# Ledger of designs, part 12: VHH binders against Band 4.1-like protein 4 (epb41l4a)

Target 1, 289 residues: Band 4.1-like protein 4 (epb41l4a), of Danio rerio (Zebrafish) (Brachydanio rerio) (o57457r11to299)
Amino acid sequence: FYCEVLLLDESKLILTTQQQGIKKSTRGSVVLDYVFSHVNLAETEYFGVRYCDRSHQTFWLDPSKTLAEHKDLIATGPPYTLYFGVKFYAEDPGKLKEEITRYQFFLQVKQDVLQGRLPCAFNISAQLAALAIQSELGDYDPYKHTAGYVSEYRFVPDQKEDLEDSIEQIHKTLLGQVPAEAENNYLAIAKTLEMYGVDLHPVFGEKQAEYFLGLTPVGVVVYKNKTQVGKYFWPRITKVYFKETQFELRVLGRDCNETSFFFDAASKTACKNLWKCCVEHHTFFRMPE
Key: E = the ipSAE of ESMFold2; O = the ipSAE of OpenDDE; V2 = 0.75 times the mean of E and O plus 0.25 times the DockQ between their complexes.

## First folded at step 4 (VHH)

Design g34 (framework vhh_8pnl_2)
Fold by ESMFold2-Fast, scan of step 4:
Structure g34 (fold): chain B 289 residues (1-289), chain A 123 residues (1-123)
Amino acid sequence: as target 1 above (289 residues)
Amino acid sequence: QGQLVESGGGLVQPGGSLRLSCADAGFTFDDYAMAWYRQAPGKERELVARITSGGSTNYADFVKGRFTISRDNAKSTLYLQMNSLKPEDTAMYYCAASEGTYETSGTYVYDYWGQGTRVTVSA
């Protein structure tokens, strides 16, 4: 067995039968323990590793199941590629106990902004990128940070010179912020953004109309044409059901009556994955410890 | 195709014990929430115990402390250990499975049902 785990700092952790004893009979929890140990992480409950099947559908490694029981993973390799990341986003990552946990959240959120999963207005993008630069390079120094130094870094999917100029100007104002402080300030801004911690799943409504279901720290959000059209808090969700490609969400309304909402996923596999992610989010965020 | 087949029912005296088994051939067993229901003569089917795919269990009040539900995913088998049996436990016992149901209201929709195994508690 040969696994490459891509970490949030862009390094790789190699897990093999020869070095770690990883086999098809190994449980997902064992793989996760190696990753958590390697990144020196104790607050592990927020994190997981994910993989992509041959249809580019993304799945989280189940700690309770063996690697062989992940049939969609077994079909992709060897070698098997896993991606370490935040599975459940803390509403306020500044309240996480350990600096290393906040650092991993910082790296994840920075990746989310870079890859367009966390869209930001121009001014917010510039502020976030400047804090990331401050964390990486320290205080602005005109003798060390030569013209065009920001261009060596990527912070958004389509980064243009006007954004880079703004980043440089903000970086100049951040004198004295140590890396951990800059990272905490990054998370304090990012947590306020609408798409922060939103796990999006494409679904269809009536007449094949496209929607996205967003699984969030507070509940399920329904999007149509990039606008929020529904929001259901975790404590009010009473049932999550799927059969074949049909997904049902049952919600207790303000009138104390239950209403069912139905959506169709593209495939049974996608529907089951949506259901599993929804159940896991409901469980994690319904009973905060 | 998946099919549920119950076994282990029989005649037992009050205070006795029985272990019911439900064999699941053809499912991805460990993806399913499983339950035991029972139906006494002239009564509606009622939930006895349930176990989620992750192993979390729930019991009806009338069996708490006496019955234990468990699963063996490697053997694709569900069990119900019944101790301190009472005459009112006399019923047909059914195995049920649901792949996609998660509820906090205490009601589940089960997609697959067995034919049942009879439990008689009599002197």
Scores: ipSAE 0.126, ipTM 0.534, lowest interface PAE 3.7, mean pLDDT 87

Design g35 (framework vhh_8pnl_2; at its last look DockQ between E and O 0.57; V2 from the best seeds 0.00; counts 0 for: pae E 5.2 > 2, unsure alone 64.7 < 65)
Fold by OpenDDE, look of step 5:
Structure g35 (fold): chain B 289 residues (1-289), chain A 123 residues (1-123)
Amino acid sequence: as target 1 above (289 residues)
Amino acid sequence: QGQLVESGGGLVQPGGSLRLSCADAGFTFDDYAMAWYRQAPGKERELVARITSGGSTNYADFVKGRFTISRDNAKSTLYLQMNSLKPEDTAMYYCAASEGTYEVTGKWTYDYWGQGTRVTVSA
């Protein structure tokens, strides 16, 4: 049994039967423990390990199941590729208890921005990138950081020279910020972005209209044509159900009546995943922090 | 469609024990939330215990530690160990399964039901 876990710092953790005793009968929790221990996490509740099936759908490793019980994972390998990441985005990362936890959040969000999952306006992108540079390189030094030094780094999709110039200018203003401070400031900005911590699931509504359901720290958001058309806070969600490809979300209204919303997923597997993610979010964020 | 078959019911004296079993045919058992319900004559069906696919359990208030719900995924079997049985526990006991149900109120929707097994507690 051979697993490769990609970490947020772009390093790779290799898990094998010979070295760690990992096998198909190993529980997901054991794998998670290895990963969490490796990155020295104490606040493990925010994180998970995910994988992609052959259709490129993403799933979270279930800690309560054996690796063998993850049939869609088993079908992909060996090697079995896993990805460490933030599973539940804290509404305010600045309130996380541990610096290492915040650092991992920083890495995750930085990746989200880079991969386009977290869209940013030009000015925000420049600020975030500058803070990232401050964290990595420290204070601007005209002898070390010659014109164009930012071009060696990637922060956003389709990064252009004008953004790099802006980043360099902003970096000069961040003198004195230590890495932890820069990272905290990065997260303070990122958390205000609309798509921060949104887990999107494509679904169909009435007449096969295309929607996205976004699972967020505060509730479920419904998008149609990139426009938010609904938002339901977790405390108002009273039922989450699926059967075959049909997903049901029941919401308690202000009038104390319950309304069910129905969506269709592209497959039973997708629907089940949506359901599971929704339930896990509901459970996680409904609990008092 | 999957089928649930209960067994293990019977006549027992107060204070006695029974172990109910529910076997499935045609399920991906490990992905299903399972539950035991009971229905006494003239009463509504009520939840006894439930167990999620992940193994989390919940019990009705009347159980008070007397019953234990468990599952064996390898055998595709659900169990209910009932100890310290009382006459009030006399009922038809049903096994239920759901692929994906989650309700805050605790009343889950189940997709499959067994035919039931009768438990009678009498001196």
Scores: ipSAE 0.486, ipTM 0.767, lowest interface PAE 0.6, mean pLDDT 93
Fold by ESMFold2-Fast, scan of step 4:
Structure g35 (fold): chain B 289 residues (1-289), chain A 123 residues (1-123)
Amino acid sequence: as target 1 above (289 residues)
Amino acid sequence: QGQLVESGGGLVQPGGSLRLSCADAGFTFDDYAMAWYRQAPGKERELVARITSGGSTNYADFVKGRFTISRDNAKSTLYLQMNSLKPEDTAMYYCAASEGTYEVTGKWTYDYWGQGTRVTVSA
């Protein structure tokens, strides 16, 4: 068995039968323990490893199941690729206890912005990127940071010269911020963005209207044409159900009556994955501590 | 289509033990939450024990400490180990399963049910 775990700092952790004794009979929890130990995480509850099936559907490794029981993972063949990341986003990552935990959140959120999962307006993009540069390079220094130095870094999916100029201008104002401070300031801004920590799942409503269900730190958000049209807080969700491609949420209203909302997923596999992710989010976020 | 088949019921004296089994035929067992229900003559069906796909368990107060629910995903089999049996445990015992049901109210719904296995506890 040969696993490559891609880490958030872009390094790889290689786990094999020969070195770690990893086999098809190995539980997901054992793999996770190796990853957590390697990155020096104690606050592990926020994190997991993902894998992709042949259809590019993403799944979280189940700690209670063997690797062999992850049939979609086994079907991808050796080597097996896993992606370390934040599974549950803290509403306020600045309050996480350890600097290493906040650093991993910083790397994850920075990747989210780069890959377009966390879209942000021009001014916010420039501010976030300048904080990331401050963390990496320290204080702006006209002798070291010559014209065009920002172009060597990528922060958004389609980075333009006007954004790079704005990043440089802001970097010049951040004098004195040490890396951990710049990273904490990055997270303080990013946590306020609409799509921060949102796990999006495409679904269909009545008359085959297209929606996205967003699993968030606060609840399930319903999006239509990039506009929020519904929001159901985790403590108000009393039932999550699927059968075939039909998905149901039951929500307790302020009148103390339950209302069921129905959606359809594109396939049974997508519906089951949505259900599992929703149940896991509800379990994690219903108990606020 | 999911099919559940119970076995292991029988006649036992008070204080005795029985182990019930529920075999999966036709679905991927390891993804399902499973439960044992019972129905005594002239009574409504009631939850005895529940186990999630992850192995978390819930027991009715009247069996806690005497019954143990467990699952073997490799064998696609659910078990109920019944110890210190009482006449009040006399009932038809049913296996139940659900893949996509999660409820916080404690009123769990199940999509699939077996035909039941009879347990009689008498002197």
Scores: ipSAE 0.476, ipTM 0.738, lowest interface PAE 1.2, mean pLDDT 89
Fold by ESMFold2, look of step 5:
Structure g35 (fold): chain B 289 residues (1-289), chain A 123 residues (1-123)
Amino acid sequence: as target 1 above (289 residues)
Amino acid sequence: QGQLVESGGGLVQPGGSLRLSCADAGFTFDDYAMAWYRQAPGKERELVARITSGGSTNYADFVKGRFTISRDNAKSTLYLQMNSLKPEDTAMYYCAASEGTYEVTGKWTYDYWGQGTRVTVSA
């Protein structure tokens, strides 16, 4: 067995039979424990390890299953590639107890912004990028940071010169912020963005109309063409069910009447994954205190 | 097309114990809600205990702490530990499972049923 775990700092952790004794019969929890220990993480409940199948669908490694039981992972290798990341996004990262936990959240959210998963407007992009530069480079120093220095770094998907100029101007105003403070300020802004912590799953409704279901820290959100058309909070969700490709979400209204919403996934595998992710989110976020 | 298979039933004296098991060789339980039901002759099938895919348990009132439902997903096995058995516990005991169901407030229904194992508590 030969596996590379990509960490959020872009480094790799190599796991093999020879060095760690990891085999296809090894449980996912053992792999997770090696990763958590390597990054020195105590608040592990927010995090997991992902893999992609051949169709580019993403799955969380199940701690209760053996690696062999992850058939979509096993079909991709050897070698195997796993991705460490945030599984359940805290609504308020500032409430995380340890700085190392907030640092990993910062790395994840920075990646989300860079990869376009967390869209933000020009002014917000400039603020976030300036905070990321403050964390990485420290205080602005005209003798170290020559004109155009921002262009050596990437913070957003479409980083043009006008944005880079704005980033430089804001960086100059952040004098005195230490890395941890800048990272916390980054998260404080990012947590307010619409797509923060949203796990999107493509589905179809009536007449094969295309929607996305977003699994979020507060509930399930239904999107059509990037527009929210429904929002159902976790405490109001009373049933999550799937059979074949059909997914059912039953919700309790304020009038105490229940309504079921039905969607179709593209495949049985996608439907089961949506169901499992939804159940896991409901379990984690149902008790917000 | 596998079936759920119960085992561990038999004849026992009042106050005795039995451990029921439910398995299918290729059946993985990690996404399943599971339950034990029982049916005495001439009576309706009734819930004994249930356990969600996440491990939350619920028991019928008549159990009164005497029975414990548990699951071992690694072995793909559901258990019912039955202690302090009474003659009124005499029944056929059935294992039930439903894939893809997660209900927090509603009544469970089950897609798969075993053929049962008999428990007899002598009078």
Scores: ipSAE 0.050, ipTM 0.530, lowest interface PAE 5.2, mean pLDDT 87
ESMFold2 (binder alone), look of step 5: mean pLDDT 77; pTM 0.773

Design g36 (framework vhh_8pnl_2)
Fold by ESMFold2-Fast, scan of step 4:
Parts: sequence; structure tokens; C-alpha cells
Structure g36 (fold): chain B 289 residues (1-289), chain A 123 residues (1-123)
Amino acid sequence: as target 1 above (289 residues)
Amino acid sequence: QGQLVESGGGLVQPGGSLRLSCADAGFTFDDYAMAWYRQAPGKERELVARITSGGSTNYADFVKGRFTISRDNAKSTLYLQMNSLKPEDTAMYYCAASEGTYEVTGTYTFDYWGQGTRVTVSA
């Protein structure tokens, strides 16, 4: 077995049968333990490793199942590629106990912005990127940071020169912020963005109308045409169900009556993945009284 | 008939023990939440014990401390270990399964059911 785990700092952790004893019969929890140990994480509950099937659909490695039981993963290799990342986003990552945990969140959110999963307006993009540069390079120094230094870095999809100029001007104002402070300020801004920590799943409503279900720290959010059209808090969700491609969410209203909402996923595999992610988010973020 | 097949029922004295098994032929067993229900003649079916795909268990108050639900994913088999059996435990015991059910409160919904195995606790 030859497994490459892509880490958030762009390094790779290689796990093999020869070096770690990893086999198809190895549980996902063993792989996760090697990754957590390597990155020095104690607050592990927020994190996981994911993989992509041949259709580019993403799945989280199940700690209770063997690698062989991840049929979609086995079909892609060897070598097998895993991606380390934040599975459950803390609503306020600045309150996480350890600096290493906040650093990993910073790296994840920075990747989310770069890859377009966390869209942000021009001015916010420039501020975030300048904080990332402050964390990486320290204080602006005209002798070290020559014209065009920002162009060596990528922070957003389709990065343009006008954004780079703005980043440089903001970096010049951040004098004295140490890396941990810049990273914490990055997270303080990013956590306020609409799509922060939102796990999006494409679904269909009535007459094949397209929607996205967003799994978030506070509940399930329903999006249509980039607009929020529904929001159901985790404590109000009483049932999550799927059968074949049909997904059902049952929600308790303020009148103590239950209402069911139905959606269709593109495939049984996509529907099962949505259901599993939804159940895991409900379990992690539920605050019942 | 169904893909779930229960076994292990029988006649036992009060205070005795029985181990029920439910064999799965056709599911990806480890992905399914499983449960044991029972039904005495003339009464409604009631939940005895439930186990999630991850191994989390839940028991009815009338069996807590006496019954243990467990699963063996390698053997695709669900078990119910019944100790300190009482005459009121006499019922038909049913195995139930659902891949996509998660419910916080209320009645559990299971998609697949076995034919049942009879347990009689009597002299």
C-alpha cells in the first residue's frame, strides 16, 4: 500500500506498508493517527482526511472502516492520494485552545479562498492576502520586498495585478504583527464571510430546480441562485433520511409541528455522502437542551 | 423473502440466557443502522435495542443491564445477548436495518425487516 497525504502547508506525508505497516485491512483511524502525530495536533476533532473518486466527488476517510472498504478510494490507486483538512469549522477559530490548531485552520481557510470555495469581495481579498503575506514574510521591508514581490504568491482564483497592488499597500500598514497575530486576524475576518465553513452539496428540488444544501456550524442552509432561501438550525432538525437518490430533512417548527423537506441528489453515492456529512455535522454541532 | 434472517430463539427458563443472531445477505452491512424489535401476541411492536453503523447503542428501559446489542461487520451479523430473561420477555424478535436513517427523537424508521425468531420464557 502506497499512500500520499497532502498537507495544508503543501508538504506530503508518505505512508507505506514497508515504513508504517499500512495495508488494505488497516482502519482509517490508524491513518488519521499518523497524520495527527506528524502535524502535532491534539485538538483533532475538527480534522480529517478526504479523497476523490474518479468522478471528482470528495469523501471523508471513515475512521471505523478499513481502507479496503473505501471502494472508491481503492479504485483510484495505487498510489492513493489523501488530502488533510478541516472537516468541521469552528464558528470562532480564534477561540481554539492551541496555536497549532489555529495555524492549521489558517492554512485551510487560505486554501478555501485560493480555490474559490470561500468567495470574498476585492477589498476583503486584499486584506486577507496582506495578512497571509505578513504571516509568511513578516514586516514590509523595501530592501527585501522589491517591486512585484506579491506576484510570487497566489491568494485567489484568477489573481490580477490591481489586487496585487492593493495587497502590497495593505502589507505596508501591518508593521509589528507577528505571524500568530496576523493568522488570528485572518481568521477573525474570514469567519464573518457568508461561505465560511459551508460544506456545499448540489441537490434538486421540485421540477428538477437546482439548489445547494450547505452544512454549516449552525445548521443546514438552502441556497438557490447564490441566494439563501432556507435555514434550519441543528437543534430543530429531528430526522435526516435518504433512500436511493431522495434526501429528507425533518424540522421542528416553533409551533412544535414537524415539516419534511425533500431533495434529490444526482446519484445514490452523492445522496449517501450528503446524508453522512449531514449526520456528522448534526452530531458535532448539536446543542440540545 | 427478506434479506435479514434471525436465529437463536427458543424456550428458556426464567433467569436463563439466549443469544439472537441476524444474518445479512445482500447489504453493505457496516453502513447500516440495525435494531432489535419485539412483538408479543396482541401487542404493538416495540424497540428493544439499536446500534448505529459506528457502534453507538441505545436500549429500551425494560432491558437495560440485561441485554447487549453488538455487531460483527466482518461476519455481517447482528447479535442480541439476552441475560436474566423474564416471562414478560416472551415475544417474536425482529431484526431491522436502515442505511439512511438518523433520528434525534421519536419513532425510529427502518426500511428492512426480517421474519422474526420466537423467544418463550416459561417453565
Scores: ipSAE 0.368, ipTM 0.677, lowest interface PAE 1.8, mean pLDDT 88

Design g37 (framework vhh_8pnl_2)
Fold by ESMFold2-Fast, scan of step 4:
Structure g37 (fold): chain B 289 residues (1-289), chain A 119 residues (1-119)
Amino acid sequence: as target 1 above (289 residues)
Amino acid sequence: QGQLVESGGGLVQPGGSLRLSCADAGFTFDDYAMAWYRQAPGKERELVARITSGGSTNYADFVKGRFTISRDNAKSTLYLQMNSLKPEDTAMYYCAASEGTYETGYDYWGQGTRVTVSA
């Protein structure tokens, strides 16, 4: 068994039968334990590893199941590629106990911005990128940071010169911020953005109308054409079901009556994955703070 | 149907102070996260300060130590106390409200109140 775990700092952790004894019969929890030990992470409950099937659908590695039971993963390799990341986003990452946990959140959120999962207005993008530069390079130094130094870094999908100029100007104002401080300031801004910590799943409503269901730290958000059209807080969600391709969400109203909302996923596999992710989010965000 | 109405803007000299207010009679005000945004001439709208329904606050780096956001749920009013004002604080200031903690998820916006800092 040859497994490559891509980490948030862009390094790889290679897990093999020869080195770690990893086999098809190995449980997901063993793989996760190797990853957590490697990144020196104690607050592990927020994190997981993902994999993609041949159709680019993503799934979280189940700690309780063997690697062989992840049939979609087995079909893609060898080698098998896993992606380490934040599975459950803390609503206030500044309250995370350990600096290493906050650092991993910083790396994840930075990747989310870069890959377009966390869209930002121009000014917010510039501020976030400048804080990331401050964390990476330290204080602006005109002798070390020559014209165009920001262009060597990527922070957003469509990075242009106007943004790079703004990033440089903001970086010049951040004198004295140490890496951990810059990273904490990054998270303090990013946590306020609408798409922060949102796990999007494409679904269909009545007459094949296209929606996305967003699983978030606060609840399920319904989007249509990038616009929020519904929001259901976790404490009000009483039941989550699926059958075949149909997903059902039950929500308790202020009148103490339950209302059922129905959505169709593109496939049975996608529907089961949505249901599993929703149940896991509901369980996680009801844990004591 | 609720309306957010800002007030308290005006012309002040550098180093001066202003207190902005945002009133809304149409919402269950205390359930909403509230924010102040500003838009200076030629710039995009940017977050100045945010306060959650529980009272937790966030500030943009450019106003830390100078501005204070607060809310009075009994009066359904949001405030922004602005001290040590600078010419670069000149902008239209907007009140925003949302059921969530997300910047881009704000459901309601006011029409704005003008702040001009000039000698």
Scores: ipSAE 0.000, ipTM 0.097, lowest interface PAE 18.4, mean pLDDT 84

Design g38 (framework vhh_8pnl_2)
Fold by ESMFold2-Fast, scan of step 4:
Structure g38 (fold): chain B 289 residues (1-289), chain A 120 residues (1-120)
Amino acid sequence: as target 1 above (289 residues)
Amino acid sequence: QGQLVESGGGLVQPGGSLRLSCADAGFTFDDYAMAWYRQAPGKERELVARITSGGSTNYADFVKGRFTISRDNAKSTLYLQMNSLKPEDTAMYYCAASEGTYEVGGYDYWGQGTRVTVSA
């Protein structure tokens, strides 16, 4: 068995039968333990590894199941690719106890911005990128950082010269911030953004209208045409159910009456995955820490 | 549908350990959310630990750091590892399952229970 775990710092952790004894009969929890040990994480509850099937549907590795039981993963064939990442986003990552946990959140959020999962307005993008540059390069130094040095780095999906100029100007103002401080300041800004920590799932409502269900640290947010049309806090959600391609949320209103909301997923597999992710978020975020 | 059967209970001294098991013999275990509940003499039944079909866990404050819930889908078995047991942990322990549904306070299937007694 040959498994490549892509880490948030863009390095790879190679897990094999020869070196770690990893087999098809190995449980997901064993793989996770190797990853957590390698990245030196103690606050592991926020993290997981995911994989993509042939239709580009993403699934989280189940700690209790064997690798062989992840049929969609096995179908991708060797080598098997896993992606380490944040599964549950802390509402305030600055309050996480260990610096290594905050660092992993910083890397995840930076990847979210780069890949367009966390959209940012121009000025916020420039601020975040300048903090990332400060973490990587330290203080601006006109003798080391020649004109155009920012262009060697990518922070957003469609990075333009205009943004790079703004990043350079902001980097010049960040004198004296050590890497951990710049990373914490990055997270303090990013946590306030609309899409921070939002796990989006495409669904259909009445008359095949397109929606996204966002699983978030505070609840389920319903989006239509990039606009919030519903928000249901975790304590108000009394039931999460699915059958075939139909997903059901039951929500307790302010009038103390329950209302059911129904959505259709594109496939039975997508619907089961949405339900599983929703139940896991509901359980995780209903536990005050 | 199926049946849940708990085992592993017994008498143990304070500070000791026990491992409870819950086996099912007739339903699609890996699609179910599972939980351990307990009921002490003269008290109502209370949640001890919960595990979703995806493996996410939740613990009552009074067992955090001492108990670990886990599942083995290949064996269709739920476990509760109980460490640093206290007299206050004395109770009948019940396994519960919810099929394809998460409901606040609701589980569809229950076992008969296994008794845990913590006493010197």
Scores: ipSAE 0.000, ipTM 0.175, lowest interface PAE 11.4, mean pLDDT 85

Design g39 (framework vhh_8pnl_2)
Fold by ESMFold2-Fast, scan of step 4:
Structure g39 (fold): chain B 289 residues (1-289), chain A 122 residues (1-122)
Amino acid sequence: as target 1 above (289 residues)
Amino acid sequence: QGQLVESGGGLVQPGGSLRLSCADAGFTFDDYAMAWYRQAPGKERELVARITSGGSTNYADFVKGRFTISRDNAKSTLYLQMNSLKPEDTAMYYCAASEGTYEVGEYTYDYWGQGTRVTVSA
């Protein structure tokens, strides 16, 4: 068994039968333990390892199941590629207890912005990127950071010169801000953005209307044409059910009556994955910390 | 359609033991929540025990300490080990399964077997 785990700092952790004793019979929890130990992470409950099947559907590695039981993963290798990341986003990552946990959240959120999963207005993008530059390079230094230094870094999907100029101007104002401080300030801004911590799943409603279900720290958000059209808080969700491609949410209204909402996923595999992610979010975010 | 087939029922004296089995034929056993229900003549169907796909178990108060639910995913089989049987345990026992149910309170099951008869007679 040959497995590459891509970490959030873009390094790789290689896990093999010969070095770690990893086999098809090894449980997901063992793989996760190696990753958590390697990145020196104690607040592990927020994190997981995901993989992609041949149709580009992503799945979280189940800690209770063997690697062989992840049939979609087994079909893709060897070698097997896994991706370390934040599975459950803290509403306020600045309140996470350990600096290493906040650092991993910083890396994840930075990747979310870069890959377009966390859209930002121009001014917010410039602020976030400048804080990321401050964390990476330290204080602006005209002898080290000559014309064009920002263009060597990518922070958003379509980075243009006007954004780079703004980033440089902001970086010059961050003098004296140490890496951990810059990272905390990055998270303080990012947590306020609408799509922060939103796990989007494409679904279809009545008459094949396209929607996205967003699994968030507070509940399920229903989006249509990038507009929020429904929001159901975790404590109000009384049932999450799927059968074949049909997905059902049952929600307790303010009038104490239950209402069922039905959606269709593109495939049974996608529907089952949505259901599993939804159940896991409901369990995680319903518990007081 | 998935098919559940129960076996292992029979006639036993009070204090005896039986092991019920439920085999699936046509669906992926590993991912299903499974349950044993029973129904005596003239009574409503009642939950005996349930087990999630992850192995978490829940038992009705009247069987706690006497019955054990378990699953063998490699054999696609659900079991109910029944010890210290009482005349009150006499019923038709049904296997039930659902892949995608998560709810507060009682589970909804999509698939049911035909049942296996358990008679505990003096």
Scores: ipSAE 0.093, ipTM 0.512, lowest interface PAE 4.0, mean pLDDT 88

Design g40 (framework vhh_8pnl_2)
Fold by ESMFold2-Fast, scan of step 4:
Structure g40 (fold): chain B 289 residues (1-289), chain A 125 residues (1-125)
Amino acid sequence: as target 1 above (289 residues)
Amino acid sequence: QGQLVESGGGLVQPGGSLRLSCADAGFTFDDYAMAWYRQAPGKERELVARITSGGSTNYADFVKGRFTISRDNAKSTLYLQMNSLKPEDTAMYYCAASEGTYETETGTWTYEDYWGQGTRVTVSA
């Protein structure tokens, strides 16, 4: 068994039968424990390890199941590629107890911006990128940071010279911010963005109309053409069902009357994954007693 | 163990037709969305067609215009009408249903897969 875990700092953790004793019979929890120990995480509940099937759908490694039970993962290798990341996004990552936890969130959110999962307007993109530069390079220094230094870094999917110029100008204003401070300021801005921490799943409504369901800390959000068209808070959702490819939410209205909303996933596998992610989000974010 | 029983498979010449049936063994058929999957030798199972409890249908691109999925809730039976069969349609055909429930008040969840044992379709001279 040869497994490559891609970490958020772009390094790899290699797990093998010979070195770690990893086998098809090994439970997901054992793999997760190796990753958490390697990155020195104690606040592990926010994090997981993902894998992709041949349809490019992502799944979270189940701690309670063996690697062999992850049939979609077994079909892709060897070697098996896993991706370490934030599974549940803290609403206020600045309140996380340990600096290493906040650092991992910073790396994850930076990747989300870079890959377009967290869209940002020009000015916000420039501010975030400048804070990332400040964290990596420290204070602007004209003798070290010569013309074009920002171009060596990528922060957004379609990075252009005008954004790079703006980043440099903002970096010059950040004198004195230490790395942890710059990272915390990055998260303070990012947490306010509409798509921060939203787990999106493509679905179909009536007459094959395309929607996305977003799983969030507060509930399920319905998007159509990148616009929010519905929002159901966790306390109002009474039941979550799926049968084959049909996904159902039961929601309690203001009149205390229960209404069912139906969506179709592209496949049974996608529907099961949506249901499982929805159950896990509700479990993680439900209001305490 | 499956609660579903497939039938109607067999050997047919290219261009021929077959009708597959799937009957439940006491499960609440009309509440379930149902699907037909197939698996050719040495390959992964793939979705062929699906039908919701309300009758909405979806088809894989490779069977559109040739196969028709339908259901009879009164008889608790799912059908797949297969026309213009090709050698590449040769596979074991499986009837499937899956359900997951989650009660938010109690945090209780269940997940079950219901599969038949399959019916063999061979398209050959």
Scores: ipSAE 0.343, ipTM 0.729, lowest interface PAE 2.2, mean pLDDT 88

